# VH-VL binders against Uncharacterized 76.5 kDa protein in phbC 3'region, part 5

Target 1, 117 residues: Uncharacterized 76.5 kDa protein in phbC 3'region, of Thiocystis violacea (p45365r139to255)
Amino acid sequence: RILILEQDASHAKKIASLLATIGMETLVVDDPMKILARMQAFRPNLVLMDLYLPGATGSELTTIIRDHDDFYGIPILFLSQEADLDKQLAALKAGGDGFIKKPVSREALIAAVEYRM

## First folded at step 21 (VH-VL; from c5 with light chain S31N)

Design d3
Fold by ESMFold2, fold request of step 24:
Structure d3 (fold): chain C 117 residues (1-117), chain A 118 residues (1-118), chain B 109 residues (1-109)
Amino acid sequence: as target 1 above (117 residues)
Amino acid sequence: EVQLVESGGGLVQPGGSLRLSCTASGFTVDSNYMSWVRQAPGKGLEYIGYIYSGGSTYYASWANGRFTISKDNTKNTVDLQMNSLRAEDTAVYYCARDYWGKRAFDIWGQGTLVTVSS
Amino acid sequence: ALVMTQSPSSLSASVGDRVTITCQASQSINNYLNWYQQKPGKVPKLLIYAASTLQSGVPSRFSGSGYGTDFTLTISSLQPEDVATYYCQQSYSMPPEYTFGGGTKVEIK
């Protein structure tokens, strides 16, 4: 069960379709402010998180998830175009478990997701 | 220059309806959380709800059912439709930009007064 | 539901005085607390977010502190332009209820 937060809706659907072809159940979250409610209902095993969302950042959302008693242990894998290593490191320090820079191959994404599961 | 300007306030009878509009300049409403907040005369601030990119909305529990937030990305506006108005809805209505990275309202409009009375 | 209790409801102080305003949440909100200033006849302005981080352009005489349920806003040396009502606001709830305190009106003697 994989929760997807992605800025670009068409890209989010491509990721969801890819993961579905290898048997993974996905939910795309289109409103970051509703993520805790979505996590309660969906019970993800992994969160795939963009660093940059309209009006929001993935790093701060990660901090919120880590502060929550029910969800603090769920793996969070960042998937973002951010190339600056200091910003990538800041995301990991906020509580992320890994960072994948876009663009990424189908195979590399699958491997990274499977490693975290 | 970043600015929010509300319009559409005025006098309305109890049970009536009114549509407020908020025009943004210097940024796009579709790239932000946009919220409405009200303040009754001499009272404190009260959150109404938000609209997000793609049209997702949320309303405070007291506001659900009577107030509807919508947007028009081509006009760069956010509207508040208020129905079944009561005297206790008399307030200044503000639109505000909510950057939840700070989780705070960092840009406010000047407000528009809605008075509900016969 | 989460309740924000702000005290005092009003105060008067002299120019140069240290002023402290408190805000108490009915449950822990960690550091997700904001402070707003609203001068008479003006729009609210963000002063402090995340309990203690000053918004850009806010004078250094303003400071915030607290974690959990008890928070303070301090004006180290009250100035005439600080006459305003101050509001705390929790931003912990998701989806947001963004509960505000009742406000503290600050006046100069």
Scores: ipSAE 0.498, ipTM 0.831, lowest interface PAE 1.8, mean pLDDT 89
Fold by OpenDDE, fold request of step 24:
Structure d3 (fold): chain C 117 residues (1-117), chain A 118 residues (1-118), chain B 109 residues (1-109)
Amino acid sequence: as target 1 above (117 residues)
Amino acid sequence: EVQLVESGGGLVQPGGSLRLSCTASGFTVDSNYMSWVRQAPGKGLEYIGYIYSGGSTYYASWANGRFTISKDNTKNTVDLQMNSLRAEDTAVYYCARDYWGKRAFDIWGQGTLVTVSS
Amino acid sequence: ALVMTQSPSSLSASVGDRVTITCQASQSINNYLNWYQQKPGKVPKLLIYAASTLQSGVPSRFSGSGYGTDFTLTISSLQPEDVATYYCQQSYSMPPEYTFGGGTKVEIK
């Protein structure tokens, strides 16, 4: 079970469809403020999170998630176009468990997800 | 200049309805968590709910069912529809930006007074 | 819902005095605590966010501290323009069941 937060709805659907081909159930969350409730209900094994969201960042959201005991252990994998290594590192320091830079191949994304689940 | 300007407050009878409006300038409503907070006369502050990008909304447990938040991105406005109003709903109603990076209300409107009385 | 207990409810101090206001959360909220100032007849104004970060444009005499359940707003040297009611607010809840303290009315002797 994979929870997806993407700034672009079309990309979110593509990611969801891709993961579905390998039997993974997905839930796209459009509202960062609802992520904990969604995590509580959906019980994901992994969160795919864009570094940038409308009016928010995945890093900040990751910090919030880690500040809640119930969700501290859920892996968070960043998926973003961000190319700056310092910003990628900052995301990891915020509590991310990995960073995948877009564009990414199907095989690479699947491998990264499977490795961290 | 960033600003929120509210309108629509007034006197209404118990059981009545009222729609408040908030117009933002200097920033885009759809890129932010736009919230409503109220303050009864001489009392503290009470959170009502928010609307976010794409129209996603959330309401405090006490407010759910009687209050509806909507927005018009073309006008850069946020509305609060209030139904089945009660005397205890009498308050100054504020729209405010709940800034994500701060998790705080950093911009407030001037507030609009709603008085529910027979 | 998280309960924020603010104290004192009111205080009176002299210009130049050090003033402290406390806020206690019913459970840990980490650093998700904000302070607002509301002057008489005015709208609330953000002073401090994330427990200790000073909002831009706010005088340096204001400071916030605390983590977990106990928080403090300090005015190092009270000024006449600081007459207001101050509120703490937790932003830990997600989704936001935000709650405010009862407020502290600060007056000048």
Scores: ipSAE 0.895, ipTM 0.956, lowest interface PAE 0.5, mean pLDDT 97
Fold by ESMFold2, last read:
Structure d3 (fold): chain C 117 residues (1-117), chain A 118 residues (1-118), chain B 109 residues (1-109)
Amino acid sequence: as target 1 above (117 residues)
Amino acid sequence: EVQLVESGGGLVQPGGSLRLSCTASGFTVDSNYMSWVRQAPGKGLEYIGYIYSGGSTYYASWANGRFTISKDNTKNTVDLQMNSLRAEDTAVYYCARDYWGKRAFDIWGQGTLVTVSS
Amino acid sequence: ALVMTQSPSSLSASVGDRVTITCQASQSINNYLNWYQQKPGKVPKLLIYAASTLQSGVPSRFSGSGYGTDFTLTISSLQPEDVATYYCQQSYSMPPEYTFGGGTKVEIK
């Protein structure tokens, strides 16, 4: 069960479709302020997190998830265009478990997700 | 310059309706959380709710059912529709940018006064 | 429900005095607390976010501290332009119930 936060809605849909072809259930969160309610209902095994969302950041969302008693241990894999290593490291220090720089091949994304499940 | 300007305030009778508008410049409403906050004369600040990219909304528990937030991305505006107005709704109404990276209202409009009275 | 209690409700101090305003949350909000300044007849202005981070352009005489339930705004040397009402506000709740404190009115004696 894979929770997706992605700044580009069409790309989020493509990721969801790709993961569905390999039997993974996905939920795209289109409003970051509602993330905890979505996590409570969906109970994800992994979160795919963009660093940049309209009006929000993935690093702050990661901190919120890590501060929550029920969700602090869920793997968070960043998937972002951010090339600046300092910003990538800040995301990992906020509590991320890995970072994949876009663009990424379909095979590489599937492998990264499966490895962290 | 980043700016928010509210309009549409005025005198309205109890039970009436009023639509407020907030025009943003220097940034796009669709890329941000846009919120409404009110302040009754001589009183403190009270959160109303927000609208987000794609039209997702949320309302504080006390505001749900009477207030509706909408936006027009082409005009770069956010509106607050207020229905079934009561004397207690008399307040200055602010729109604000709720910048999630800070979890704070970092840009405020100048406000528009709504007076509910016969 | 989450309640923000702000103290004192008003105070009067001399120019140059150290001023301390407190804000207490009814449950832990970690460091998700903001401070706003509202000068007479003006709109609110963000001073501090994340309990202690100064907003751009805010004078260094302002500082914030706290974690959990107890928070403090300090003005190290009160100036005439600091006459205002100060509000704390929690930003911990998701979805937001952005609860404001009742305000503290600061005047020059």
Scores: ipSAE 0.498, ipTM 0.830, lowest interface PAE 1.8, mean pLDDT 89
Fold by OpenDDE, look of step 21:
Structure d3 (fold): chain C 117 residues (1-117), chain A 118 residues (1-118), chain B 109 residues (1-109)
Amino acid sequence: as target 1 above (117 residues)
Amino acid sequence: EVQLVESGGGLVQPGGSLRLSCTASGFTVDSNYMSWVRQAPGKGLEYIGYIYSGGSTYYASWANGRFTISKDNTKNTVDLQMNSLRAEDTAVYYCARDYWGKRAFDIWGQGTLVTVSS
Amino acid sequence: ALVMTQSPSSLSASVGDRVTITCQASQSINNYLNWYQQKPGKVPKLLIYAASTLQSGVPSRFSGSGYGTDFTLTISSLQPEDVATYYCQQSYSMPPEYTFGGGTKVEIK
């Protein structure tokens, strides 16, 4: 099970569809304030997170997840158009387990997800 | 430059309905958590709920069902629909931005008074 | 729901005095605690967020401390313009069942 946070709703659907082709169940969360509740209910094995969301950053969300007793160990992969290496590194320092730069191929995304699950 | 302005408050009878509106300037409501907070006369602050990007909403447990938050992105406004109003709903109603980076209400409107009385 | 207990409910002090207001959470909220100032007849104003970070434009005589359940707002030297009611607020809950302290009314002797 993969939880997806993506600033672009259509892209979120594409990612979900892609992962479904390999038998992965997905849940798109479009509201950061609801992430912990959604994680509690959905029990994801991995979080695929955009670095940028409306009014929030994936890094900020990651910090919150890592501070939670139930979810601190859930792998978090950033998926973003952010090309600046320092900003990518900052995301990892916030607790991300990997950073995938968009655009990314289907094969590369699947490989990254499978590697960390 | 940044500002919130509430409107729509007034006197309403118990059981009545009222719609408040909040107009934002200097920032976009659709990229923020726009919240409503109220304060009964001489009392403290009470959180009502928020609306977020894409229309996602959340309400305090006490408010759920009677209060509805909506927005118009084209007008950069946020509304609070209040139904089945009670005397205890008498309060100044504030709209406020719940800034994610601070997890705090950093911008407040001037508030609009709602009085529920027969 | 998280309960925020604020004390004292009111205090009166002299100009220049050190004033301390406390806020206790019913459970740990880490550093997700904010302080607001509401002057008479005015709207609330954010003073401190994340327990100890001073909001831009707020005088340095204001400071916040604490982590977990016990928090304090300190005014190092009370000024006449500080007459107000101060509120703590937890922003720990997600989704936000935000709760405020009962407030502390600060007056000048």
Scores: ipSAE 0.866, ipTM 0.944, lowest interface PAE 0.6, mean pLDDT 96

## First folded at step 22 (VH-VL; from c4 with light chain S93R)

Design e3
Fold by ESMFold2, fold request of step 24:
Structure e3 (fold): chain C 117 residues (1-117), chain A 119 residues (1-119), chain B 109 residues (1-109)
Amino acid sequence: as target 1 above (117 residues)
Amino acid sequence: EVQLVESGGGLVQPGGSLRLSCTASGFTVDSNYMSWVRQAPGKGLEYIGYIYSGGSTYYASWANGRFTISKDNTKNTVDLQMNSLRAEDTAVYYCARDYWGYKRAFDIWGQGTLVTVSS
Amino acid sequence: ALVMTQSPSSLSASVGDRVTITCQASQSINNYLNWYQQKPGKVPKLLIYAASTLQSGVPSRFSGSGYGTDFTLTISSLQPEDVATYYCQQSYRMPPEYTFGGGTKVEIK
């Protein structure tokens, strides 16, 4: 079960479709403020997190998830265009478990997701 | 210059309705969480709800069913539609920006618009 | 549901006094607690965020502390311009519910 926060709705749909090909159930979250309620209901095994979202950042959202005991141990994999290594490191320091820079091949994304499941 | 300006307040009879508007300058409403908060005369602050980028909304449970938040990205405005108004809804209504960089705080407030519900 | 209880509801103090205002959450909110100042006839203004971090431009006589359920706003030396009502606000619950405390009105004797 994979929770997706992605800025671009059409890219989120492509990711969801790709992961469905390998038998994974996905949920796209389009309102970061509702993420904890979505996590409670969906019980994800992994969160795919864009670093930049309208009115919010993936790093701050990761900090919030890590601050909640019910969800602190769920793997968070960042998937973002951000190329600046210092900004990538800051995301990992906020509590992310990995960072994948876009663009990424379908095979590499699947492998990264499977490794963290 | 970043600011919020509310308008549309006034006198209305119980059971009536009003639409409030909030105009943003210096940033876009569609890229932010925009909230409404009210304050009855001599009373404290009470959260109403928000609207987000894709039109997603949330309402506090006491506001359920009577208040609707909408936005117009072309005019850069957020509206509060209030229906079935009661005397207890008399308050100054503020719009505010909910900023995530401070673990979510209201960093920008408008000046407020007064709504009076009285016969 | 999460309830924010603020005390006292009002207080009077002399210029130069140390003033302490408390805010209690009915369940842990870690450090997700903000303080707002509303001077008479003015709009609310963010004073402190994340329990203890001062917003830019806020005088250093203001400080915040707390973690979990019990939080304190302190004015180390009360000044005439600090006459205001102070509100705490939790930001832990998502989406927000019962966000604000009831307020503390601070007056000068």
Scores: ipSAE 0.558, ipTM 0.832, lowest interface PAE 1.4, mean pLDDT 88
Fold by ESMFold2, last read:
Structure e3 (fold): chain C 117 residues (1-117), chain A 119 residues (1-119), chain B 109 residues (1-109)
Amino acid sequence: as target 1 above (117 residues)
Amino acid sequence: EVQLVESGGGLVQPGGSLRLSCTASGFTVDSNYMSWVRQAPGKGLEYIGYIYSGGSTYYASWANGRFTISKDNTKNTVDLQMNSLRAEDTAVYYCARDYWGYKRAFDIWGQGTLVTVSS
Amino acid sequence: ALVMTQSPSSLSASVGDRVTITCQASQSINNYLNWYQQKPGKVPKLLIYAASTLQSGVPSRFSGSGYGTDFTLTISSLQPEDVATYYCQQSYRMPPEYTFGGGTKVEIK
């Protein structure tokens, strides 16, 4: 089960559809403030996280997840257009388990997700 | 530069309704968390709720059911609809912006608008 | 529910005094504690976020400390313009029941 936080709703739907082709159940979170309630109900095995969301940051969401007794160990894979390597490294230091720069091929995304399942 | 301006306050009878409006300039409401906070005369600050990009809302448990937050992206405004008003709802109502870069602190506040509930 | 308790509710001090205001959370909030200053007749202003980080433009005589449940705001040398009510606020809980402390009114003798 894969939780998706993506700034573009159309792209989030495409990601969810792609992952369904390999048997994954997904949930798109449209409000970062509700992430913990969504994680409690959905119980994801992986979080797919954009660094940049309207009015919010993926790095702070990662810190919140890592501070939670029940969710701290869930893999977080960043998927973002951020090209600056220093900013990518900062995301990993906040607790992310990997970083994929957009654009990414369908096969590369599937492989990255499957590696972490 | 960056500003929030509330309007729509005034005197209203118990049981009545009132709609407050908050106009943002220097940034867009749809790209931010926009919150309402109130302060009764001589009292502390009390959180009401927020509206987010795409219209997602959240309300403090005491406010749920009587207060509704909405927005108009074309006018760049956030509104607070208050129903079934009571004397204890008398307060200055502020709109404010949550900022995740400052650990979700309220970094921008409007000047507030006074709502008085009295018969 | 998460309760934020400030102490004292009010205080009077002389110009130049060190002033300490405390804020206690009923549960751990790590460092997600923010301080606001509200001068008489004015709107609240963010002073400190993340327990100890000063907001831009805040004088260095202000400092914050704490982690977990116990937090302090210190004014190292009280000035006349620091007459205000100070509020702590937790931003740890999600969704946002941003709980404010009851406030501490600071006056000059």
Scores: ipSAE 0.542, ipTM 0.832, lowest interface PAE 1.6, mean pLDDT 89
Fold by OpenDDE, fold request of step 24:
Structure e3 (fold): chain C 117 residues (1-117), chain A 119 residues (1-119), chain B 109 residues (1-109)
Amino acid sequence: as target 1 above (117 residues)
Amino acid sequence: EVQLVESGGGLVQPGGSLRLSCTASGFTVDSNYMSWVRQAPGKGLEYIGYIYSGGSTYYASWANGRFTISKDNTKNTVDLQMNSLRAEDTAVYYCARDYWGYKRAFDIWGQGTLVTVSS
Amino acid sequence: ALVMTQSPSSLSASVGDRVTITCQASQSINNYLNWYQQKPGKVPKLLIYAASTLQSGVPSRFSGSGYGTDFTLTISSLQPEDVATYYCQQSYRMPPEYTFGGGTKVEIK
């Protein structure tokens, strides 16, 4: 089970469809403020998170997730167009477990997801 | 300049309804968490709820059912519909931006609009 | 509900005095604590966020400290323009069942 947060709803849908082809169940969360409740109910094995969301960053949200003990152990994989290595590193320091730079191939995304689950 | 301006407050009888509006300038409401907070006369602050990008909403447990938050992106406004009003709903109602860059703090406030519920 | 207990409810001090206001959370909120200033007849203004970070434009005489359940707002040298009611607010809960302290009214002797 993979939880997806993306700034672009169409891109989120594409990611969900891609992961479905390999039998992964996905949940797209369109409101970052509701992520903990969604995580509690959906119990994801991994969170795919855009670095940039409306009104918030993935780093900010990751920090919040890590500050809640119940969700500390869930892997968070960033998926973003951000190319700046310092900003990528900052996301990892916030608690991210990996960073995938867009665009990414189907095979590369699947490999990254499977490796971290 | 960033600004929030509330309107629609006034006197209403118990059991009545009222719709408040908040107009933002200098930033886009649809790109932010827009919240409502109220303050009874001489009392503290009480959180009501928020509306987010795409229309997602959340309400404090006490407010759920009687209050509805909506927005109009074309007008850059956020509304608070209040139903079945009670005397204890008398308060100044503020709209505020909930900013995540400050670990979720209200950094922009409107001037507030007074709602008085009385027979 | 996550309860924020603020103390004292009111205080009076002289210009130049060190003023301390405390806020206690009913459970740990890490550093998700904000402080607001509300001057008489005015709207609340953000002073401190994340327990200890000073909001831009706020005088350096204001400071915040604490982590977990106990937090403090300090005015190192009270000024006449600091007359106001101060509120703490936890932003730990998500979804946001935000709660505020009862407030501390600060006056000048």
Scores: ipSAE 0.913, ipTM 0.962, lowest interface PAE 0.5, mean pLDDT 97
Fold by OpenDDE, look of step 23:
Structure e3 (fold): chain C 117 residues (1-117), chain A 119 residues (1-119), chain B 109 residues (1-109)
Amino acid sequence: as target 1 above (117 residues)
Amino acid sequence: EVQLVESGGGLVQPGGSLRLSCTASGFTVDSNYMSWVRQAPGKGLEYIGYIYSGGSTYYASWANGRFTISKDNTKNTVDLQMNSLRAEDTAVYYCARDYWGYKRAFDIWGQGTLVTVSS
Amino acid sequence: ALVMTQSPSSLSASVGDRVTITCQASQSINNYLNWYQQKPGKVPKLLIYAASTLQSGVPSRFSGSGYGTDFTLTISSLQPEDVATYYCQQSYRMPPEYTFGGGTKVEIK
């Protein structure tokens, strides 16, 4: 089970479809404020998160997730077009378990997801 | 330059309805969490709910059902529809931006609009 | 609901005095605590966020501390322009069942 937060709804759909081809169930969350509730209900094995969302960053959201005992251990992979290595590192320091730079191949995304689940 | 301006407040009878509006300038409502907070005369602050990008909403448990938040991105406005109003709903209603960069704090407030529910 | 208990409800102090306002959460909220200032007849203004970070433009005489359940707003030297009601607010709950403290009215003797 993979929870997806993506600033682009179309891209989120593509990611979900891609992951479905390898038998992974996905849930796209379009409101960062509702992520904990969605995590509680969906019980994801991994969160795929854009670094930037409307009105919020993936780093900020990651910090929130890590501050909650129930979700502290859920792997979080960032998927973003952010090319600045310092900003990528900052996201990881916020609690991300990995950073995938867009564009990413299907094989690379699958490998990254499978490795961390 | 950044500003929120509420409108639509007034006197309404119990059981009545009222629609408040909040107009933002200097930033776009659809890229932010826009919240409504109220304050009864001489009392504290009470959170109502928010609307987010794409129209996602969430309401405090007490407000759910009677209050509806909507927005018009073309006008850069956020509305609060209030139904079945009660005397205890009498308050100044504020719209505010809920900013995540401040670990979710209301950093921008409107001037507020007074709603008085009385027979 | 997550309850925020603020104390005192009111206080009167002299100019230059050190003023302390406390806020207690019914459960741990880590550092997701904000302080607002509302001057008479005015709208609330953000003073401090994340328990201890001073909002831009706020005088340095204001400070916030605390983590978990107990938080403090301090005015190191009370000024006449600080006359206001101060509110704490937790932003820990998500989705946000945001709750405010009852407020502390600060007046000058």
Scores: ipSAE 0.903, ipTM 0.956, lowest interface PAE 0.5, mean pLDDT 96
Fold by OpenDDE, last read:
Structure e3 (fold): chain C 117 residues (1-117), chain A 119 residues (1-119), chain B 109 residues (1-109)
Amino acid sequence: as target 1 above (117 residues)
Amino acid sequence: EVQLVESGGGLVQPGGSLRLSCTASGFTVDSNYMSWVRQAPGKGLEYIGYIYSGGSTYYASWANGRFTISKDNTKNTVDLQMNSLRAEDTAVYYCARDYWGYKRAFDIWGQGTLVTVSS
Amino acid sequence: ALVMTQSPSSLSASVGDRVTITCQASQSINNYLNWYQQKPGKVPKLLIYAASTLQSGVPSRFSGSGYGTDFTLTISSLQPEDVATYYCQQSYRMPPEYTFGGGTKVEIK
């Protein structure tokens, strides 16, 4: 099970559809503030998170997730157009377990997801 | 440069309804967590709920059911619809931005609008 | 609910005095604690966020400390313009069942 946060709703659906082809169940979360509740209910094996969201960053959200003991162990994989390596590293330092820069191929995304789950 | 301005407050009878509005300038409401907070006369602050990008809303457990938050992105406004009002709902109602860069703190507040529920 | 308890509810001190306000959370909130100042007849103003970070434009005589459950707002040298009610607020809960302390009214003798 994979929880998806994407700044673009259509892209989130695309990712969800892609992951469905390999038998993965997904839940798209449109509101970062609701992620912990969604994680509690959905019990994801991985969170796929955009670095940039409306009004918040994936790093900020990751920090919050890691500050809640119930969710510190859930892998967080960043998926973003951010090309700056220092900013990518900062996201990892915030608690991310990996960073995939967009655009990414289907095979590469699947491999990254499977590796970290 | 940034500002929030509430309007719509006034006197209403118990059981009545009232719609408050908050107009933002200097920033876009749809890209922020816009919140409502109230303060009864001589009392502390009480969180009501928020509206977020795409229309996602959340309400404090006590507020759920009687309060509805909505927005108009074209007008850059956020509204609070209050129904079945009670005397204990008498308060100054503030809209505020919940800013994540400060680990979620209310960094921008409106001037507040007074709602008085009385027979 | 996550309860925030402020102490004292009110205090009166002289200009130049060191003033300390405490806020206790009913459970750990890490550093997700904000302080607000509300002057009489005015709206709340953010003073400190993340327990100890001073908001831009706030005088350096204000400081915040604490982590977990016990937090402190300190005014190193109380000034007349500091007359206000101060509130702590936890931003730990998500979804945001935000709760505020009861407030501390600060007056000048």
Scores: ipSAE 0.913, ipTM 0.962, lowest interface PAE 0.5, mean pLDDT 97

